# Ledger of designs, part 1: VHH binders against Probable 3',5'-cyclic phosphodiesterase pde-3 (pde-3)

All scores and structures are predictions.

Target 1, 352 residues: Probable 3',5'-cyclic phosphodiesterase pde-3 (pde-3), of Caenorhabditis elegans (q8i0p7r281to632)
Amino acid sequence: RYDTRELDTDPDLAETAVWSFPIFQMSRKHPQTILSRLTYNIFQQAELFRIFKVSPIKFFNFFHALEKGYWEIPYHNRIHAADVLHGCYYLSAHPVRSTFLTPKTPDSVLTPPHPHHQHSSIMSQLSTLELMALFTAAAMHDYDHPGRTNAFLVQVEDKKAILYNDRSVLENHHAAESWKLLNKPENHFIENLDPAEMKRFRYLVLEYILATDLKQHFEIIMTFTERLTEIDVQVETDRLLIGKLLIKMADINSPTKPYGLHRQWTDRICEEFYEQGDDERRRGLPITPYMDRGDAQVAKLQDSFIAHVVSPLATAMNECGLLPILPGLDTSELIINMEHNHRKWKEQIELE
Structure headers, positions and changes below count from the first letter of each chain, unless a header shows other numbers; Kabat numbers aren't used for antibody chains.
F, E and O are the ipSAE of ESMFold2-Fast, ESMFold2 and OpenDDE, as the mean of both directions, binder to target and target to binder. V2 is 0.75 times the mean of E and O plus 0.25 times the DockQ between their complexes.
[cut] stands for letters that were removed.
The coordinates of atoms that the task and the answers printed are left out; those that the model quotes come from them. Centres of patches stay.

## First folded at step 1 (VHH)

Design d1 (framework vhh_8dlx_2)
Fold by ESMFold2-Fast, scan of step 1:
Structure d1 (fold): chain B 352 residues (1-352), chain A 122 residues (1-122)
Amino acid sequence: as target 1 above (352 residues)
Amino acid sequence: EVQLVESGGGVVQPGRSLRLSCAASGFTFSSYAMHWVRQAPGKGLEWIGNIYYSGSTFYNPSLKSLVTISRDDSTNTLYLQMNSLRAEDTAIYYCARDLYGSEWPTGYFDYWGKGTLVTVSS
């Protein structure tokens, strides 16, 4: 139900080139189609429709059905999926200073440029199949999220926790249910992949979605840091690792955005957490820290999240040159924004 | 009654090593992931690392070269080995039990110890 000519000329989608993409303004203009519209634009810019002979009808059938399967809950909804997709696109498309992304062709060996003269994008080092898998995984990664944490689902012995043996419960659910949706004949936009491409695409999508489990957070960071001096972008497992860092950074990106966007995401996650706390109270369970709406500790929650989750990842990526640095800047705007937001939350703690 | 009791803190000189212990009781210790967290004077909480029931360990990248986490399931004890201590390592050190599938490494622990103070001074 999309006119592709209308999408190709949509001025709102041109803003995807900036980190501060106005996702909430775009969601208000396109409340039912924000995810599918953004995914279309990104696939067009990456030439994925041409390269993989993707049917536009099956593409829109799938992504429209996918975004309808996201719940109307405060945080883990289609807007979050679209935001994570944008983050993956932005971080892969913009030039970065990492020395291990330098091409190793015979020409570059004969006339090697100094590292400071080489700015390559992650997108230029990943295959088009890897890119399609990354963008598709970002769109799928929170499909059918119930607005409760993995810990809550395990504690109440939810059907999903039993099915997945308490391990990456939500992430397994998101991957399995979104893949079942893709496999419907009317939705099967990957139908023209050959058998090897199909198997690889499935593997990559699963690995990317499962990497969003925060229980894997420090393992993935440490694996990357330990391999940093030996990373070779010609090796498929090293490219997979880079892709996992991209989707993880995109998933927790809020503190790296300007304060206005970060505050909107904060209000949304806090409300979803308070809904869980209310559910815990009704069940006679102890309320999870930071989920009691009668004892709101928003600044402490954000201080903890930035210090212990976001900063370790963002700092590791920044130190190895994987975060885009805009012309005229010496460091990433993601780091500048994160440090600014962290200071604001610490100031609020001092006043509380 | 779930109980976590840290011990082994005290005053230690710079450059020396120290091993902290956490004695767990009131639950099946071998079934839970365990964490170490610290809070330096005037600073927020800093996650040090964790150890899963399988024995796999994960560390804060800023601290990996300084610390080692281990566990002894036969004595229900968690350990934090710290080497080459610096004045900046002065903090209260906490042992914490992980909620199954916890998505946030701090603020989502269901039980904490009272903490043990480590002071690094001459």
Scores: ipSAE 0.006, ipTM 0.313, lowest interface PAE 10.8, mean pLDDT 85

Design d10 (framework vhh_8dlx_2)
Fold by ESMFold2-Fast, scan of step 1:
Structure d10 (fold): chain B 352 residues (1-352), chain A 122 residues (1-122)
Amino acid sequence: as target 1 above (352 residues)
Amino acid sequence: EVQLVESGGGVVQPGRSLRLSCAASGFTFRDYAMHWVRQAPGKGLEWIGNIYYSGSTFYNPSLKSLVTISRDDSTNTLYLQMNSLRAEDTAIYYCAREDTYGFLSPEYFQHWGKGTLVTVSS
């Protein structure tokens, strides 16, 4: 189904180096394979096929099956999974200015400060196993999403809510079902990991997917900011925390994109929310705020989301130097875009 | 229209106590869990604690011995009592309503106040 030579020479996949990656254009070009193609490119660039002796056949079996298991719903589909994966790759691969990412070498000779020596990528500080887990978790993180919120599933006593005792219902479902899919012999691309690597890979994948639960949002930010002066990238739990920040930032990245991309994501999530509101109406339930198709509050939804969810994370990451700053810019393009988009939504509220 | 208005901030000396208030309007206050969150200058948000409609409280472990959250449902007012204030407690303090419906988790916030500044300086 895939020609790896074609994938290795695809000029469109070179655009992954840019935060404003044209995900929707790429999804229109490759509507059934966008996630598997992007995952292949990222694994190839990170040398994961060579390092972990990954079978290309089992790799494509798994990621194609995973991609096909995402529903054809407005927002939580394979395009979103591919977008989050791209975000994790971009944020890990680009140099950042954080001082705690600089390797501590004993008895290093004092040399004059060199700007390039003060910039390290998160990718250079995470193990290759941690990177494979992060990228795999990003691809898995919304697997089999039904286009309904955790709160809705709890309210209707969905089978998943009963199974997971109303706690991180969707995130547990995504992790469990994608892991069952990976465990099929034809899909088991991690088969050449040793037992210790296998156990750690599973642990990391689960922790990353579960970190996407918004219920964990402020606790993770708080834990990070409290540890900021003590963070040591040689410590596994600190690297895990950094990885959680990456997948969380990638998951809610839309407001940090140029307005055109952000608006397309906004239209998609609003339509999915309206589908939930329609379902609530059919069931005789109160319609969740922002999900009433007859009472659209798009600008207020985005103002709230940016102010209360996206900005706290993006600002915390920016202040500690974990967001890339491009040549010629004084701050991260993620912050520039977020502030621009937030102003546009506030202006829209004033006009309404 | 849901409104939350914080008050009681100001300049205080280290070691002193301070009580912040949050006046709530536009919703049935007694039915919602309420939170306190702060942001120090140049820092990220720090969750302080919450109080459920039942009066049960949960605190950030690093702040548990220094703060008390209470509520008066008859006046729709949320309180944060702070003791033994330190320079590091300098921050804008926000109250927030826990939203039981919406795309945000019930544990996170669609409605915040504008905040009240507390400056702890000698």
Scores: ipSAE 0.006, ipTM 0.341, lowest interface PAE 10.6, mean pLDDT 86

Design d11 (framework vhh_8dlx_2)
Fold by ESMFold2-Fast, scan of step 1:
Structure d11 (fold): chain B 352 residues (1-352), chain A 122 residues (1-122)
Amino acid sequence: as target 1 above (352 residues)
Amino acid sequence: EVQLVESGGGVVQPGRSLRLSCAASGFTFSTYAMHWVRQAPGKGLEWIGNIWYSGSTFYNPSLKSLVTISRDDSTNTLYLQMNSLRAEDTAIYYCARHLSEDYGPTYEFDYWGKGTLVTVSS
């Protein structure tokens, strides 16, 4: 528990406006509270406390308990959750150039758009309930992660894999366990939502968390690209799809960061992967590609991840104008950073 | 009835500082988030930043090191402090009221001032 006056005056939280937010410096300064502090700041920025009559006591009870439930493992810890939350906030709050963020057909009863307004954010097209669900889902999305992949859990017939029939095993677990935590009376910060809002909030949180399953990655991108000419931000299912793109981009953001931040995330995920490889070796199982600490393939892992996972999503979002483009830049800093980092890894492959 | 009146513009030398003011009337200023937006000659609108009624600020990252937004709810006044002014900061500066007090962070506005011209020239 901490004093809200401290949070309201924290100059470090102002850095949330920057994509290169110094998450690791902030986590060293606030090792036990990075997630709850950042969530508080974002809820204040979005006026969610006032709009939904959120109890600060129940809010801090929930997010502190949630943060504590993340394991002290190299990658899938509270710092990653805070980073994904920051990514969702940054990508939703910054102005973007997408044409479908303005009404396609003018309503004759509406006043024309203000002549001096030229930029819109994704946040301006989502309801406050959708925003609260997105930020809450980002904080929850890897709750109680064991530092092992879905494939590993299925292979060893982990109790979670049995429970969820080998489908989105971790994502279902994160959603279910974090929701059980939220439902405790002392944690129930959404208690003032009406029944329809409550039902919608739960649906949105579940859909956002489940969208982080990488097995759904290309299907979600394909669904989005096939709908590009028909996307209407007044349609709930289209807003849901945009929210899924935001949390997915935020979840795999590392290659779109400056190399220094990207390298720190790379070192962390590689160590977590090596811990799985060690576990596989102890069990007499084949070691998953890139998880053998005795045969490190860091540059090849990152080359593959960028080329086959991050770039398809980032490029699709960039081409439709959903990534922020800062003044003075020809394209999104996410694309610039990703291309730079990809080149560095390709150069490293030549040396390895 | 809602009125926003910017002031404090003028000619200023490169490297200097300037503070702009926006006087609000016709609504309960303390309950609205407020924005600063600018338009350089021959260019489109550029969002500078906003300040919530709580006092929390969010800035365009390209401008964050150069500007500070503040408010005085007792006088219904919004401020934009600009430091290390460059020739490229020459623009008409507008204050704008956040579209809705019920709609979280956004870059959409319902009322604008007439603007105040800032010319950065040696």
Scores: ipSAE 0.000, ipTM 0.107, lowest interface PAE 22.3, mean pLDDT 85

Design d2 (framework vhh_8dlx_2)
Fold by ESMFold2-Fast, scan of step 1:
Structure d2 (fold): chain B 352 residues (1-352), chain A 122 residues (1-122)
Amino acid sequence: as target 1 above (352 residues)
Amino acid sequence: EVQLVESGGGVVQPGRSLRLSCAASGFTFSDYAMHWVRQAPGKGLEWIGNIYHSGSTFYNPSLKSLVTISRDDSTNTLYLQMNSLRAEDTAIYYCAREGYDSTLRWDAFDIWGKGTLVTVSS
């Protein structure tokens, strides 16, 4: 049981307003409760407890159980889940300059006297149910991750790969197991949703978690860019697509952070990859590229990841005005940080 | 080619039971969640309930256990069992397929049947 007064007055949670939120410092202060603490703060900021009559007891029962179900592995642990949740909150809460976030209402005046220049947040255009689903999905999205890739699980014919027919193996597992956990009566914090809201919430959570499969990465980006001129935030399928971009950007956010945070995430993912490479070696399998502890290629891994995965998404979101731009900056700090980090890795490759 | 055909409608006396069927063709029925929706004369659409590909069901609580949805994947057929019919249950009943697209919502029905009319009157 938490004392919610302690959480409401916690000065560390005020830093969620900043992209460079000190997640590792926060996790050291609250090693067993980082995810539940951040989820509580975000639900309070979005007024979700009031709007959906969420029981604090069932809320904490669920998020404590969820948090405990994340493994103590280098990267895909509760700290990563909390970081992705923070990313979703930051990107949805901060004003952005995208023109399509304003509802497409016909201009009934012949000649508007003044050009309308508005800054709007994604949060203001999504329903509160969609927001609750997005934040819940972010917290759930890597639940029970074993520290191995989808490709590894398929290669070794893991029980999960067989169950899900080699398709979005981990993402289906995360969604199914976290949903089973939510369905326990003591955990069912969504109990006051009506049946239509409950069905939509489940669909949204599932779609958001499945969108984190990197195999779907380019299809989602292309779908978005092809629809860019037709996007209408009054259309629920377009809001779903925007939500998928948010959780995807939050999931791969590391290169868009200041180098110090990015380097810590890099060290963690590399160690988890090396643990897989060690496992592959023990099994007599070829070692996956970048997972050989005896042949570290950290800079090449990051160069490839930024160039081929992070940059396509971040650039597409930036070009349509979906990334926050802080006062005094010409572009998003996410883009500034990403370009800076990419240059540092390229320089390191040339020195190696 | 992708088609849903409802059957089993007609005039029925209050208090009686009725079972509607929906025959699906042209797609892999077992991969889709299926819904029943109705529209009373001069009113909007009212969601009755659904059945997921897994067999799990959700119902409109306003119907208070008066309906049961089931499916037979071997015959590509969806069923709606209605008990204790009332005059206010008079409506066109539609079978609908839940959209299966990475961008579609659970409530975006991508195919509908033509509907079957149920008239509850004395």
Scores: ipSAE 0.000, ipTM 0.106, lowest interface PAE 19.5, mean pLDDT 85

Design d3 (framework vhh_8dlx_2)
Fold by ESMFold2-Fast, scan of step 1:
Structure d3 (fold): chain B 352 residues (1-352), chain A 121 residues (1-121)
Amino acid sequence: as target 1 above (352 residues)
Amino acid sequence: EVQLVESGGGVVQPGRSLRLSCAASGFTFSSYDMHWVRQAPGKGLEWIGNIYYSGDTFYNPSLKSLVTISRDDSTNTLYLQMNSLRAEDTAIYYCARGSPEYLWDTSFDYWGKGTLVTVSS
């Protein structure tokens, strides 16, 4: 639907190399195509078009249809999908200091560290099929989100809650509907995968999307920390686990961004929550805590989210060396930003 | 108003046992899965285990032989029994309510303020 030469020369896409990528500025410039443009750029940089013989026509057919299927709601829209995709790309492409990403030979293990020595990236340890699955899953992960929580859908007996027996209702819906969309002949950009690659790609995409279910949050973190001393990137299940950490961290990344970006995401999720509270009020249902527009508790909500959801994951990844550390910093900018943002919310609670 | 209040923390010597309690109020306790989570100084949160509304338990495999979670639905109280305590068990211990994806669609939506356990000789 557009000229790929224009995308190949787009200076805005060069900023994907920084964690503070200006997603909202990019979205204002390209409101209808932010997700498909970013996905194209990432696939091209990873040489996925060449390696898997991906048709550009079928690629754009799929990602345009996918992007259009995201609703125009405050938070769970195509901008969020593009942001999570960027997070997965950034975290996989930048070098990290984790020792289990280094080849395990006697000579390598005994080599002393050198100043300015480049460490391995997660991208260098995952197969190209695993990378394509991770990026595709990130783009798909909230497809057709209705701007309501799983708990709300269960309470009102939504058709999706009935279909999925109240279990991972949204995540199953996102995976199933986006996969159905991909299977249309005009969208089937993976058509040149062999049967084994096709089966594995589907498995990986589903596992990554389902990992975004926050009901699995602590189980996944626990599984990772339990295996930390035994992690081997030659083992497929360990690579899958690392990929799940990446998409999970990318999905909840907002508190790890500079305050200006974090505040914009906060305003968006709060408005979406208030829209649910308004819906609950119209239905005569109890309003879910933090979703009452007349009793805004933004600072308390963010304090709880950072302390109980984001920090456990970010800290676990940081302690094992899976977060990028920029030259001149002693820790990850994600941790620096998260601690700064958390302090600002705690200060606001004291004033409320 | 949902409220969770942990108690039973304190200073304990290595190798000893300790039982923590969590008093729940403001909701139908017997209908909810309950969790124990801890945070050591300067470290991230570590999930200890849960007890389903049915009474079935699931534990962090690293801790399975060292802890037991139980509940008394008649008194709305959750318990964590810890055996063979080590210095590494020094942490703030939180009880948390499991809920169908209420707070940020996570497995637990309300936390207590925590109770400090210090393991030292």
Scores: ipSAE 0.007, ipTM 0.346, lowest interface PAE 9.0, mean pLDDT 86

Design d4 (framework vhh_8dlx_2)
Fold by ESMFold2-Fast, scan of step 1:
Structure d4 (fold): chain B 352 residues (1-352), chain A 120 residues (1-120)
Amino acid sequence: as target 1 above (352 residues)
Amino acid sequence: EVQLVESGGGVVQPGRSLRLSCAASGFTFDDYAMHWVRQAPGKGLEWIGNIYYSGSTFYNPSLKSLVTISRDDSTNTLYLQMNSLRAEDTAIYYCAKDYRSGLYEPFDLWGKGTLVTVSS
């Protein structure tokens, strides 16, 4: 069990301030507790324990049980959950240049010598309940993932596919099973929320987890882009939409990391896909594209993923100023890394 | 090889019409819904519409009167007809295979895109 004094003084929290957080090194240091440890540090930094009177015992009971419920599979494991949580924290905590997040009632300046810009963080515009829901949803979002796709589960008529009528099968499963786990009395760290807060928290957690379904990807991006000129952070539905962008960007963040981290995530997802392809072959089913171990197409997979999934989201967020830009840079390091990684994969395809 | 190849792009004058094609190979085309999506220079991705395997279409409301999506399952080809082209229609146009078609994939299958430039 954890000594909270040790966690409160943990120098690893300083590392969460950088996008290139060494998640694999930290997971090797804390292989059984990486998710619960990181979640504690983030909750403490956001003062969620104090604000919502969260029991540390019930908190650790829940998040320890949660991370143990992630399978030891190549990609969709507790390390991925911790990585997505870190992404949500980083993107919400760092100042961004978006004009709709800038305070609209500044102090009067009678004789300004030069114009100046005020930067604000997404965290400062979301309620503390919304932040707790976002971080909790990030930790939960792939709970009990079997290392198979929604398509595979539908094709084999898995119990989950039947239960959820072939719609957002995994995402519904992750949300439902992690919520059942939270509802156990020993795990119920949200017990001090009032009834309205409890209802809102459940709604937000569900909406955030369901937003990770890639079938919703372009609908969410389009909804955001169409509303961009009308976004008002005082409106709950607009804050929900921003939170969905954060968890989606965090979920698919790999290409926006330095190549070394991106390559490690690539190797892991490819191996998990090959395990599905192996299963399909054993069942006499057609092998899903990119999942045939005997016909590896890693560079083509990543080119497609970056060009058609990651870039549309990252570019939309960058254009509206929702991605942090570090001092001395012309654009977000997420964009710089993504463009670099994309060029490397395209280069590899040209050589094939 | 599982692939989508767009064609028919190029430079076109404002007010004209243009038809884009997307040739599909390596999968059972008539089992899948298909999409058209575009990305203007320096802008985000904009969904144009889709066509289900049944032939039913759904369009972005902002573009509904300006575009028509059709398919020819005998030639594994998807089409986008665009009318009354404007400078803001300048974009790379992509075709994509739908996740909703009964074969779900971790990632969309997309073509490399075809550039449409609307300029005088």
Scores: ipSAE 0.000, ipTM 0.309, lowest interface PAE 12.1, mean pLDDT 85

Design d5 (framework vhh_8dlx_2)
Fold by ESMFold2-Fast, scan of step 1:
Structure d5 (fold): chain B 352 residues (1-352), chain A 125 residues (1-125)
Amino acid sequence: as target 1 above (352 residues)
Amino acid sequence: EVQLVESGGGVVQPGRSLRLSCAASGFTFSNYGMHWVRQAPGKGLEWIGNIYTSGSTFYNPSLKSLVTISRDDSTNTLYLQMNSLRAEDTAIYYCARVEYRTWSGDEYTLGMDVWGKGTLVTVSS
């Protein structure tokens, strides 16, 4: 049902170069194929089909099956998966000012770079296998999400919480179930990887998906900031760490978008939270803070989320030069948008 | 063995400045991020801010213009500088060691596994 000629010339996909990509408009035009269409475009741009001899038929079989496995719930649906994928692509493809992204050559005479050669993209420093793993992980990262938190699943002793011993319950489930889907012969678009590439690809995909567990959030930031002066892009574990920062930033990107997009994501997550609160009430459980439909505190939720989760990561990445800075701007548009959105929420708290 | 001890609290007049200290022992201080948290009489805990091992700081937006967090790894000491003190800043101030946490709508603070016993700050005219 996919025509690759049509996808190669799709004007809607040209906007992937912009952080404010109109994801909701694109999802309205392509409600059942937004994830597979976006993934195809990104794989084409990175030449992954040619490099890894990816079958287009098996590719579309997999990504179509993958996006159908996302539930039709307010927030953790295929649109969120597509948005996170776009975030990973944008952050990896645009030039950044980080000094450690240039490979170290101990035997070379250091030639001072010209200003326009001082900037490099993360994409140019990661291997094509690492890049394919990052984009694939982004598409997979919330597969089969039930619209409930890890804490809720643990509290009700859900089968998944028992299986994973209350540890990274959803993230393990997303990784395991999406990998089982990939392993079906009709979906196995990675079939032409050699055995070493296959093993490495699986490892990278799992590490990236598991990094989206917010329990790892501050540990990953701390590990990164402690290594800042010693980071070497020729070291596999340092490249893995950078990839984890990318998918984490992409996963929580909403406050770094223009207010109109951020507000749409906010309305969606609040509705999904209220559905959990309704479920807790039916079960006779205490309602999780910010999940009570009868006591909506949207501005306080967003203020807390930005201050305690998003800002620590975005600021750490910005200070080390890992966020793109557009011509004519003094800082990243992600930081500008985040500070603007945070001010709007604080103003709303003052009025309430 | 692992301990955090706050000091520098006391009675201070409105509009003045005060610096609190937190002495760490029993662990490698330079390997951990640190938090400052306060509790006003009859109220819940309020997160003030944190400092990572790199020296990068993040503050509660409501308090950002009024406080500065710093550290001295050579003396295993954490500091909280407070300026333009108000009566509503009267609270017990705690330092705490960073613990990884999750945000799921039910957690609003950066994780903390080791706490001090607190130091009382009273802002009185």
Scores: ipSAE 0.000, ipTM 0.174, lowest interface PAE 16.1, mean pLDDT 85

Design d6 (framework vhh_8dlx_2)
Fold by ESMFold2-Fast, scan of step 1:
Structure d6 (fold): chain B 352 residues (1-352), chain A 121 residues (1-121)
Amino acid sequence: as target 1 above (352 residues)
Amino acid sequence: EVQLVESGGGVVQPGRSLRLSCAASGFTFSYYGMHWVRQAPGKGLEWIGNIDYSGSTFYNPSLKSLVTISRDDSTNTLYLQMNSLRAEDTAIYYCARSTYPDLEGWSFDPWGKGTLVTVSS
């Protein structure tokens, strides 16, 4: 149980305005409550408590229970969930240069474009229900993660792989179990949504969580890229695509952070991967590439991850103007950090 | 030892079709998703599409109407069928196994040596 007056004046949460938010320092200060505290602050700033008549008691019951359900594993823990939530908030709240964020009107077709285009935020173009769904999905997206990959769960015929017929096994599990938790009467902070809002909220939360499945990564990017000239923020499916890009970028954000933060996330994911490799060895299974602690390939792993997963998404978002550009910079700090970190890993490969 | 061997490349005239093959060995092929990627002269890598262990396919939308990916688990072979070839399709074509972090997204290791496709008159 939290005193909301304390949370409303918490100076640690003021740093959510910067991309380099000190998530690990904040997690050390609030190890049991980092996710619930950050979620409260974001909901408060977006006025979601007032707009949707959210009970603070049921809100804290849910997010505290959710946070407790994350495992104490190296990477896919409550700190990662809080980091992804922060990423979604940062990317939606900051002004971006994208020209398609201005709704298409009949008058805009008849009038030449203004020579000066004002920056607007993605948050200004998404409904408050879409924002609540995005932030809630970010907090839920890795709920009850076991520190093993989808392929591992399929290979060992884990109960979850059987239940979901080997399809998006973890993502379906995260969505289903976090939703069951939300549906408990004491946790049901969305109880004041009307039936249409409730149905839409559930749909959005599920779509956002399922979009974090990397198997969908390139389909989502390329669907967005092909639609770029036709994107209309008045169209619900186009706003859904934008939200999917936000949670995907937030989920894989590590290489776009300053090296110190990126290196901490790298050490954490490598240790979780090595724990899977150890499990595979104990079972007599082939060790998954990059998961053998006796044959560490950290720099090659990060080079491949940046080149083939992070860069395609970050570059696509940057080129359409969806990444914030801070005063005094000629491009997004996410791109600057990503290119710097990629060069460091390339140099390390050459030295090995 | 994991091996991927691409074949079927060569010189083809514009407007024609070509089928590429990738022979896999050293792992249980049916357990893994597979990808096709290409690199045109002087350009970066372009993802073409993937096929998962169940046969479900995902394509680069700019190429979706022009390519089909299929697999034969009995022979450990991946295929890329290309139709209506254009000069811009000239590239080295690579197959890759889905290994990061599992059957998701791009495969990063191992990559085959590639097969060259040249579209010219």
Scores: ipSAE 0.007, ipTM 0.389, lowest interface PAE 8.9, mean pLDDT 85

